VHH binders against Octanoyl-[GcvH]:protein N-octanoyltransferase (lipL). Designs and how they scored, part 24

Target 1, 288 residues: Octanoyl-[GcvH]:protein N-octanoyltransferase (lipL), of Kyrpidia tusciae (d5wvb5)
Amino acid sequence: MKQVEWDDTLWSRWPTWRLVVEEQPGTIEEKIARDQAMGRRVAAGGPPTFRLWVNDPCLVVSRRDIVQGLRRGGDPPREVDGLPIRVRSSGGTAVPHGPGVLQFSLVVPRMDRVGMEEVYRTLCRPVEAVLGQRGWRAEFGRVAGSFCDGAHNLVVNGRKIAGTSQSWKGGLAVPGSRNRGYILAHGTLWVRVDPEQAADWLNDFYEQTIGERPIRARASTSLHLLPGGEGVDVRQVIAETANVLESAMGPQVKLERVRALTDEEISWGREGASETDPRRVAYGVDRP
Below, E stands for the ipSAE of ESMFold2; O stands for the ipSAE of OpenDDE; V2 stands for 0.75 times the mean of E and O plus 0.25 times the DockQ between their complexes.

## First folded at step 16 (VHH)

Design r3 (framework vhh_7z1x_3; at its last look DockQ between E and O 0.58; V2 from the best seeds 0.00; counts 0 for: pae E 4.2 > 2)
Fold by OpenDDE, look of step 16:
Formats: structure tokens, sequence, C-alpha cells
Structure r3 (fold): chain B 288 residues (1-288), chain A 120 residues (1-120)
């Protein structure tokens, strides 16, 4: 009997998964907030979900980025170089979104005996497989000077090609819980990104907020810059990722592919869109 | 395994007092700042109070300032919330929570909550 190929992941923990290959339009804010909406659904008993999506050009920053800027003084910027700045709920630091960046998100119930490492592996295994199919071995590793640097970057030939982060929200998703929670993992894969331009945008943000330009353009790469990646687009990578997921799942794991979140989730995304506003994050009523 | 367990909730009359406790386990309690939050029926989560890991600094939402007092006993891994002059609109489930980040993981740990009902 066919089995899930990735034994070190969470894929076999639940018999049913949802794969969202997102075709539903939305604002940059809505699309960001949809991750949380998806989390809300999962926490409420929905199936764990893997989401592939693309956003319009913007800089997506963490709460950390906003707070650091505030501590230095001044209002958080809402745009840099014409790019809107919005805040995500996961950890890490600023990342560029755009048509050349594949967003991949994972939401699972917040359960016992789940580690962040396992979550990162679960998140990244499909992308690793796609890169592998294209002849490139991706591995976890830190890359100094890269955007949103951490131990769980995907690295190809010493350059970061994908960034990752997580958010663990709420309590355990067990029966009787009054605050069921979820784990959200998010990754960004550079498919057709100019590292120089991305670095400039990010550095402009950091210079404005904390007075530094910490991003090194050469620390990162993009799939289209790799041998064999010429001409690749995000749609192709999405299709490949979906195919990898479907092929990797065995009879014990049902992967339901959909092209959109539920109407309720979409609605929650709309509601949550305002939470991505840097000013709201900075001056919101629920934070000291 | 990180665990937060809230206790001390109950039914009280307006003007009454309650003391909530939150017992923490599975992490070094004394290294983390702690918060109290609540959720009233049909409403979102509301932040109430913050206390520094060392207990030397506290913050309060305007809605509870002067009425609620946050404190902690690190030796007992316990967070407290003294609630005085309780009002009907204080009716909610109360949670203790901690937030931190490591390895680009934002952690928002919450307990299961304790029900507080203020009614005549």
Amino acid sequence: as target 1 above (288 residues)
Amino acid sequence: QVQLVETGGGLVQPGGSLRLSCTASGFTFSDYDMNWVRQAPGKGLEWLSYIYSGGSSTRYADSVKGRFTISRDNAKNTLYLQMNSLQPDDTAVYFCATEWETEKVYFDYWGQGTQVTVSS
C-alpha cells in the first residue's frame, strides 16, 4: 500500500488534508489575513491545510519589525518605495511579496508532541521535492545577510531561496478547549525575484525603521537564476508543488484539492485585513 | 509540554472581588513575561494586563486600570490577577498567556481559561 514518503513530517498524523491552490482574488491585506482565517478554521475542527498562494507587490513585515521601529522612534511606515507594508502574524522579519514569489502556508491543529522542527519539515518538504526535481538540493541553513534569516531557510548552493516562519496561536485543539489553537507555518519561495531589487526594498525599510541596511543581495537567489530554472514561473511551481503533494500522499492520507478557501474563511480574511495595518499593530488597543 | 492552567473563576455580584491564578509548566516561567486576557461572549480577545518576567513592571488596559492587579510568584510558577470592583461587563473567560519568539516562531501560549461571571 502506498505510504506518505515523508516520515519526518506531520502529513501522516491526520488522515485528511486540504490543499488550497488559491485562485480566489483578494487585496494584499486579505490574502495575508487568509492564513489566520485558515488557522481559525483548523482550530475549529477543519482539516489541516496546505495553501499555495501569490500576493501583489508588497513588503510583509513581522510584529518584531514594527516594534523595533517604534522603539527607535517614529511611526511605522505604511509603504517603502511605493510598496505597501503589511504585517503578518508569524515570526521573523520582512519579506517581499509579489508575482514572482510563491507563498506556501501550512496550518495544523495545535496538538501535543508537535515540534517546530517537525512543522518546518512538513512545510518545506514539498518545496524541497520540487527543487530536487529540477536538479537542486535544498537544505535548511542560516544565510547571513539574507532576508528573514534563520535556521530553517531553504538554501541552494549557499544562497537562500526560501524563507520560513511560524506562529503558534491559542491553546491546544482538544475536545472541551475554550481556546482551540493552531500552528501556522509560512514560507516564501523566490521563483522570479531580482535579489538586488528585493534587497534594496528591504534595506530601505530597515534604514527607515532601525537605521541599518542589513540585507545582502547575494545572500539570496531565485529559481529563475538557477541552471535549469530559466523561464520558470510561479504557476509552474505551484502545479509542481501540488503534484508532488498528491503523489506523496498514500491511501491513508486523503488530500482534498480546492481552488479557494471557504466563503467563511474568505470573510474572516476580510475581517482580518485591518490587522495587517502597521499602525494598528503599533497602536492597537490590545497591546501595551 | 507547555501548559497554562487558569483557576479562580466563578460567579460574583457586582462590586465583588475574585483572584485568578495561572499555573505554568513545561517552560522556565521566570524567563517570560506574562499576560492576562479575556474573551466576553460574542466579543474578541481583550488584553488586560502585562507583567515583566521579573515582576518589577506591570501594565494595564484602561478598562481594568485601578481595579485589577497583576502579580506573579516565580518560585511557584504562578501568575495572579486580583480583580476588584467587578462589573457585569467583566463577565468573560479569562486566560493567561505568554508571547515570545524563537527561530522565527512566534509563540502565543494560552491556557484553557477560567469563567468569570458578574451578575446580581
Scores: ipSAE 0.428, ipTM 0.782, lowest interface PAE 0.6, mean pLDDT 89
Fold by ESMFold2, look of step 16:
Structure r3 (fold): chain B 288 residues (1-288), chain A 120 residues (1-120)
Amino acid sequence: as target 1 above (288 residues)
Amino acid sequence: QVQLVETGGGLVQPGGSLRLSCTASGFTFSDYDMNWVRQAPGKGLEWLSYIYSGGSSTRYADSVKGRFTISRDNAKNTLYLQMNSLQPDDTAVYFCATEWETEKVYFDYWGQGTQVTVSS
């Protein structure tokens, strides 16, 4: 099996990383806001962090999705088909969350000499490696009509299986910076997702916001639908991803595996949860 | 290279006024919404005001509403903050900031800041 290369990633850039295999309970919006809470800690000097997590069922959209709907003259929806809608801080377009969907998040300090390509490679390399162990070759690519499409999504056999996005906040995270910042990258991997159902949810959202149904179910797939994937579940993929990271880190990189964020980060996630509300993002306050 | 440069800070007496400017380069300024934020000594960042890329929609934090006015001149790539009725609590470093997205990467760019000091 072809081994993945790690030298074109940021994994060796810092001597200490935190790997969070999240077990901490929380509401849908709290779990989303924890990515920004991690960012706050990393900007302040905490170790770069990789988080593996699963949310309860919802649709997560970008700020751009909300703004584009507003510019077309529609109020942002709060839900589709009983699925709550929440806003993430990174770019891109709508993705589903739920028990069959693995969320993987990367936070590094915002530093000079770091490019968005390196960040996408760093985010995705652990997932690429675990898919490779199962005989699936994932590559970056666009697939027209897929969820959260872009040049840096993961594609297997011409169909998208993970969408990715980034959020670069603040300035350089160096001593003396007046606005120390972070880079957040986030991926959504379809492990056990019905592409027809997901396309319906995503298209219902876009129909209500921009009056279009741009998502084609056939543009995306899920790991359980790949040859040899029938028995795959999210818990297996999480465990395998954590293991591949531990194996890949050399003696120079300390990987601290934990099951929870710090109490401070959990508290910041609670504080930030209201920022995921589409109406608050759109208007700064809740609206009916 | 994206660059935001704040000017117009300085020392002012309580009740006085200042006008801050933020000159932008390295991106299409007129495509982006702009913000003013500040950081008082020993405190975190405080969002103050927002202006839509077209210039017609603005928002203000309660702490500055009625005293501060955000505006922009897209022809000059410049963002402004008119600050009236300044009080000692307004002493801070003031930053302009933008939001920018490309390749599904959401950027948040900030200037170096300009010091505003309100004292006798």
Scores: ipSAE 0.109, ipTM 0.603, lowest interface PAE 4.2, mean pLDDT 84
ESMFold2 (binder alone), look of step 16: mean pLDDT 82; pTM 0.826

Design r4 (from m4 with S30D D31Y; framework vhh_nb_b201; at its last look DockQ between E and O 0.45; V2 from the best seeds 0.00; counts 0 for: pae E 2.7 > 2)
Fold by OpenDDE, look of step 16:
Structure r4 (fold): chain B 288 residues (1-288), chain A 119 residues (1-119)
Amino acid sequence: as target 1 above (288 residues)
Amino acid sequence: QVQLQESGGGLVQAGGSLRLSCAASGFTFDYYDMGWYRQAPGKEREFVAYIYSGGSTRYADSVKGRFTISRDNAKNTVYLQMNSLKPEDTAVYYCATEWETEKVYFDYWGQGTQVTVSS
């Protein structure tokens, strides 16, 4: 496993960054779609943006999850155990959202000199630092049986505590480009999540879609389950993450902290909210 | 490596028809959605049509009833049948898909094919 390092981040590649510590209300769909809205802004020339946000209880699944289920026949589920299912535009597989889960998103212009690994490091370094400040070393690594497993999980003591994914949209964001694009990286940090409950929700989804229960509860942990984290809440972690970013980036780059996306971005988020419907993803607007 | 290659563009009179093709390679074609986009001179890229892996389709309002997207999985090809073409349909048309590896989605685009509709 490899520890996330600040020196390997993309922070220095742009002189100005935006930090959204989100206070703007929205539906679960809108909040998901705001990542893409943020992407559009960045692709259009806006500053690279780091977003900290929290969603209401839901299962957020990938396009892959929907496609796999669809191929087995039947409609994609719209809910499991009362939790609505919505689709994100990034890679990976199903993840639970809720008040105990910190969402952290990163958007940078899609550039040929930017690598996937660098993006993951940039995404995770603040969170890794926060964990470190609390006495826990987080490293990248796969954890078999964990939700949305990949090489770039954040792992503490052999258990996944954060999942990550990316989406590279559009073309190069360079002058003259007819298809300016962006890189969206997204992570979920379990702050106050019951691994057993989360596993049950996820497994219910997978059982309905692919006939399997692949998630192992023990594969993941939550910050509140770590020694010294018993009283932690998401608000605290958000504040700590913001502080890390401000403290670390201040001397190198200009970091503009805001409490919400722009009105235009919020509007784009509303427009994009419908795209999070698993049925729309599966069947499009014109369902036979 | 994922590759998309558009063909079938050209000059056509208003009211005419064209059929675009996009040949795909480097991925399991039938697992992925395919889309067509276009960019007219001085305008931003815009969505035209999408065909899901399940076969369902979506169209921009501006092309509904005139354009038809389809796919042939055996040939790894997506098509755009364009009927009742208008001068306003003049644009470079691009084929696109999403590819995923290691929890990363990538948009892939073709080089585009020029469609010109004369008055």
Scores: ipSAE 0.360, ipTM 0.749, lowest interface PAE 0.7, mean pLDDT 88
Fold by ESMFold2, look of step 16:
Structure r4 (fold): chain B 288 residues (1-288), chain A 119 residues (1-119)
Amino acid sequence: as target 1 above (288 residues)
Amino acid sequence: QVQLQESGGGLVQAGGSLRLSCAASGFTFDYYDMGWYRQAPGKEREFVAYIYSGGSTRYADSVKGRFTISRDNAKNTVYLQMNSLKPEDTAVYYCATEWETEKVYFDYWGQGTQVTVSS
């Protein structure tokens, strides 16, 4: 019955965490940039933060995805099949955003004696726990042909359900930093996603950038396709994830649940939103 | 550990030239992109130039045509040749890299080298 352990995570490292169950409005690019805004606050001394959020439809890619397209001599695409493309600060590969896709983000202070593996465990453990409560056993693993494949994604019965990535920023790169900077980790959980449609979007992007169609629809799944998942709703998964995390915290760790980032973080998200544009990433300014 | 060490900064008259070097260690240099950034007192840090592992380059508009980034993979070194220098180029110049393993991007920065362009 001990399928989810918390003692190999960072959850007990700090006495207070902020849990954001986000209800704030914003544009696609503002919502993406809020992860960096949280990082800026944590680097300035704010509490470590876990954010549950949903974006409007888009594809979110890494800087490596953009650079690979430049190496082939083309301009970075700004959309595919009507979906805008935006760039995140973390590594990995392309993932979809949209109403059926849960985004979960973790920000902690950057530290020398923390490995990327501990950060991935910390990011994913709340999701693992809520999936376990529903009878679904999630483990870290690779699935060839899946979106954003890697050793630290979540897999259920041999099929990928969530992709994850990280961005570690040093204090010199973060305005107002009072510590060594921040670590951002981000996950994308497929709650109600059609894997064939998602594979088409992702492959259309990769065809334009690397000339390949590497994504196999059958390598991934979505919670609504799992046994017992037909009626699953992203709002319920958000609520369950927040509740399981609150229940897991002992008396020594306080989880402060809020619906909103601070006004300052919202402002920083607005000022950072243009940095999600693929042309800004490629060239430093927008170009035709 | 990853280390980046800049050198070649100094005082130069407007219109002059400087060549900055950045010696890198602690990672497989050939596989990673390298960049130069600068920060003037009281201003935000800004992008200057970038060189991809495959050798292609990118520049900020303010330096295009005057600055050239290059790399010598055998020496684990990236260079910034700065010509036609202006007082506005006065800043601390930083060498930086981002590298990825297991879908984690890390940034690494040098300590910086001062460039001062007198009028």
Scores: ipSAE 0.307, ipTM 0.680, lowest interface PAE 2.7, mean pLDDT 85
ESMFold2 (binder alone), look of step 16: mean pLDDT 83; pTM 0.850

## First folded at step 17 (VHH; framework vhh_nb_b201)

Design s1 (from l1 with Y99F; at its last look DockQ between E and O 0.47; V2 from the best seeds 0.47)
Fold by ESMFold2, look of step 17:
Structure s1 (fold): chain B 288 residues (1-288), chain A 119 residues (1-119)
Amino acid sequence: as target 1 above (288 residues)
Amino acid sequence: QVQLQESGGGLVQAGGSLRLSCAASGFTFSDYDMGWYRQAPGKEREFVAYIYSGGSTRYADSVKGRFTISRDNAKNTVYLQMNSLKPEDTAVYYCATEFETEKVYFDYWGQGTQVTVSS
């Protein structure tokens, strides 16, 4: 078996990282907005951050998902099947949140010589390592009909297990500006999810917005459905991921493990929560 | 290096006009959409106008019929012609462009130019 390599990631790029194993309370929309709050702190000079978290049940969609629905007419939906709908700042398509779904987020300073592939590798390497400890080989790949499909899904045995996306924000483009923005990358890992139920939720959203049902349940799987995975739970995966990072970070990289974001970041998350509202995104401040 | 720089802001009396410019470089300007946004003191940033690479335009309801966005691809410049200005148009105006590829969203913003409309 091959040892997990970290040389092709950004993990050694900075001497200090913050690892957040999140325990602080918040509403669905506040928890989503905390990714941007972390970005704001990193853009202001705070350490690059990796966040492990879980949300209450909802569907999280992209701005593009909302805009596409507007072309069909009518207001964007606020809920589907009892699940609230919220908008994230990154690209891609709809994903579920909930107690069986692990959210993992990476924030680093925005930089000129970093590509999206390097950021995806950095985001996903801790998860790949945890899955490898259980004998599961994850690799990047597309799976047609899966949720949030793209070239940088995590795939095990030909089925998608995690969707990923990025948002490169705050790039001030003026002559001579060196003002830092941030890069946010986010993944949603299905630890204990019923793929049939998730496909129904996602398809019900797309039917209401674009009149299509594009998600095939069999294109995705969940860790608990893999051979040997029947006892896995989200808290176990969180703990293993934190331990893998601590083990992999040698003396050259200090990993500060915490259970909470700063009070300032919590406050910024509250301020930003309204930006996740589909109707605000559809008719609000950012795009037509 | 994507670069955006606004100019043309200033003080103008209500009912007057201003033309904002945004000089762009570091990307193939003619291939990308451009937008104008504004933020007034104590208010959230809001959309103003958008011009697609193909020339189609969109406007916020609050500015329709008064503002016109245009582009000059030979000069890599987007413009915002603002007519019939009102005190509520007072804000810092930003030009912006965005890209999306392979589930990655990027934005780029200018530093902004102040527009002040006196009563």
Scores: ipSAE 0.450, ipTM 0.743, lowest interface PAE 1.7, mean pLDDT 86
Fold by OpenDDE, look of step 17:
Structure s1 (fold): chain B 288 residues (1-288), chain A 119 residues (1-119)
Amino acid sequence: as target 1 above (288 residues)
Amino acid sequence: QVQLQESGGGLVQAGGSLRLSCAASGFTFSDYDMGWYRQAPGKEREFVAYIYSGGSTRYADSVKGRFTISRDNAKNTVYLQMNSLKPEDTAVYYCATEFETEKVYFDYWGQGTQVTVSS
């Protein structure tokens, strides 16, 4: 018996998953910390978790982004055009967040037999399905000039519509491990984003850090700019994604849907953080 | 397989010194930054010192002037010289490195070495 619809993903690997659906925006700090909290929970033996969320406007930048600025002798900005900057310890580069951006996160135990490709596929399959339902085929691919460019962008008609990254934290999540870890994969789907505005914000950041404006607005698109998507909003896409996930799960996979992490779980997201990390100029959330 | 192994921890009196070592394997050591972190019981893990692949260093304010991070690329080892140790320095000390490929951030940690500073 087929356990799940997506055979090339990790969804069948665990019998129980948690789906966190956060429809309401929140503070950048809270929202980002929740990914970390999920990581801690999963590392501690909790079920793998998929999270759909949205946060207030901000730029989320990577450690790499900050280090690049520091290496040039500059002090990375804490905001651009009033947009707060937050630092994550994840792969990739700067990503704009806001009410028009669907955030989707995946947390699984850090295991030796889990590959980054599988994680990306697992992360993106629900979003791909949603786009497919709307008549658009999304494919992995690089898009030069796009934000946080990589091989695992979701691309529609040659334009990036979603960015992805991963963070592998800690050690193997096995019994007896002194440092149980987790894999956090994160994606951003542009639902209602102005590519020009986003590019400007990103370029302002990069200009201040590395003296360049590398982002091209036309490298990316947004769902509302696609035919048939003119009236779409993030809430709709969240619902669609949740439905796709629930539908894709077979009888052997339980998908427990919740609206939020518990307060206790949320508190875990802040544990282990060090504000003295030299790579944290702006708000950092994920070290160690 | 990336491996980090700390050593050199132990019991020392306040004002004393210890030198921690972290032996690294499984990657081109000279190309990557290395860091020391510590975690005291009931406390969060905190940054201690960092040495970039280029050799520059950074320290937590609490250890600045007392601790020195260094590396020997020929031996694939990063060191933490700890002088003027204080009881508040008591913690498990961890060596760490990080990698990135295909927008995947990897962190690697040692198992840690216990440092206990008695009053």
Scores: ipSAE 0.492, ipTM 0.820, lowest interface PAE 0.5, mean pLDDT 88
ESMFold2 (binder alone), look of step 17: mean pLDDT 86; pTM 0.870

Design s2 (from l1 with E102D; at its last look DockQ between E and O 0.47; V2 from the best seeds 0.50)
Fold by ESMFold2, look of step 17:
Structure s2 (fold): chain B 288 residues (1-288), chain A 119 residues (1-119)
Amino acid sequence: as target 1 above (288 residues)
Amino acid sequence: QVQLQESGGGLVQAGGSLRLSCAASGFTFSDYDMGWYRQAPGKEREFVAYIYSGGSTRYADSVKGRFTISRDNAKNTVYLQMNSLKPEDTAVYYCATEYETDKVYFDYWGQGTQVTVSS
């Protein structure tokens, strides 16, 4: 077992956490909106939450991706290559969702003395630990031409295996909350993804929006393509990640492991699902 | 680190005017878009006006022709000039910004300033 440090993360900042190993059904857009629903609960005083989940096939893009496409005219695409397009609340660029792609989400209360780097470490440490147990050393880094590139991707042997992003929402963004809002961080881990196929999907999106094909297939990899990874699947990684968290928390932090969000969070996810629509982002009254 | 402070709210008669200010600090103000939003008692928060970093503006239909958003980048301040005020404009008014660095979107909201328009 490859040991990682937890003391430079936020995991010990609160006495209780909720770990969601999600089994509840939902549409593509409902599953995306559940991250914001968790944020709403955390902002209202609920426990900080870590969510492990998988979506049906789609491409998820940022608001920046939509806005940049508008400069070339026409409606934002609703679909490329048979994949629906949905918009997330966090920054970054397009990522694929699907059965071979693990989504991991972190929601904590927003506060002034927390930096984005601490949040990225907190989000990624469980995954780093799981990869370490399998003999893979992941580190933060940029890889030019990779999906959702930035300084805080997870990289193994010079190739990106996970993209990350965050959304920090102020307290007034959640009605009735006396807390100062929430911080949401997302990760997209490629467990069983064909990098050539994913690059085609992502490049077809960017060709339609900005007229470019910026994604290079060889900049990214997937766990199943790493040495020793042939048999890995998403369910195994989910189970290992949940176990790593339970072991790491010890007696100082209570970890409530559940398979479902609350009924209220599910309802909020249904309400928020329309906000993932590229056309609402493009033509809404809040932004062009 | 980032702070937004609204001022200029108050009680005004219908048909009157008010000018709201939003002083900003803790970020490179000239690079970012700014917005005004409002929330009336018992209603959801709604968009009022938006000004892009380049100076272009956008307004909610309910305020077009009556409200003007502007910015002074040298003073890190956004203004909302509200003319021909109606009782329906009664609300708490908030300024807000959103910016991105290293794939993180931040929103920041002021504490709000009350505008009350009497008949």
Scores: ipSAE 0.459, ipTM 0.744, lowest interface PAE 1.7, mean pLDDT 85
Fold by OpenDDE, look of step 17:
Structure s2 (fold): chain B 288 residues (1-288), chain A 119 residues (1-119)
Amino acid sequence: as target 1 above (288 residues)
Amino acid sequence: QVQLQESGGGLVQAGGSLRLSCAASGFTFSDYDMGWYRQAPGKEREFVAYIYSGGSTRYADSVKGRFTISRDNAKNTVYLQMNSLKPEDTAVYYCATEYETDKVYFDYWGQGTQVTVSS
């Protein structure tokens, strides 16, 4: 008996998964903290979790992005055109967030036989399926000039439509481990984003930090710009993604759907963590 | 392959000093931040000190003024000078870095070195 629809993913690895569907926007601080909380919960033995969410407009940048600016002697900007800048402790570079961007996160225990590629496939398969249902094939690939470019962009017709990254935290999440860890994979799907505006924001940031404007608007696209997607919104895509996930799970996989983490679960993200740990997400511009 | 190896731990009396070293290999050391963490029995691993690739440092409040983190890029080594040690500093000390490839941040940790501070 087929356990799940997607054989090349990690979905069959665990019999129980959690699907967190957050349709309401919120502050990036709150939203990112929830990913962290999910990570710690999973590391501690909680079920792997897939999360769909959206946050308020902001530019999320990596610590590397900030450091590069500092090396040039510049003061890292706190905003671009009124868009607040927030720093994350994960891979990649600057990514615009907002109501037109679907965030999707995957958290699994850090295990020895889990590979980066499998994680990316697991993360993106639901989104790929949604795009496929809409008549578009998305493939992994680099797109020069795109935001947060990497080998595991989702690309439609040569244009990046989703960016992805991962963060592997702690050690192996096995019994007896003193440093149980987790893998957090994160993706952003442009549902209703103006590539020109996004490029301008990103380029404004990069101009201030590294003195360049490397982002090309045409390198990326948005679902609403694809044929047949003109009326799409993030809420709709969230629903479609959730449905795809539920449909893809076989009888041996339980997918528990919730609207949000509990307050108690959120608190797990803070347990044992030092507020002074530089590896924690900074919700302002940090000066390393 | 990224590797971190701690050394310099041991038994010391309260008020004493130790200098920990972490030898790094498998990556361009000068490009990455390095951190020291510690874990006492039955406790969570906690942040101790951090040194950015640019050389700036951060410390946990509990060790500020007593511990000094430094790095020698020519030797691919990060150090933790621990002065005025206290019994509560007893822990396994770990060196850590985040190595990035393909937009993946990988936590790498050493095996740790035991530091025991006697009363």
Scores: ipSAE 0.567, ipTM 0.811, lowest interface PAE 0.6, mean pLDDT 89
ESMFold2 (binder alone), look of step 17: mean pLDDT 85; pTM 0.861

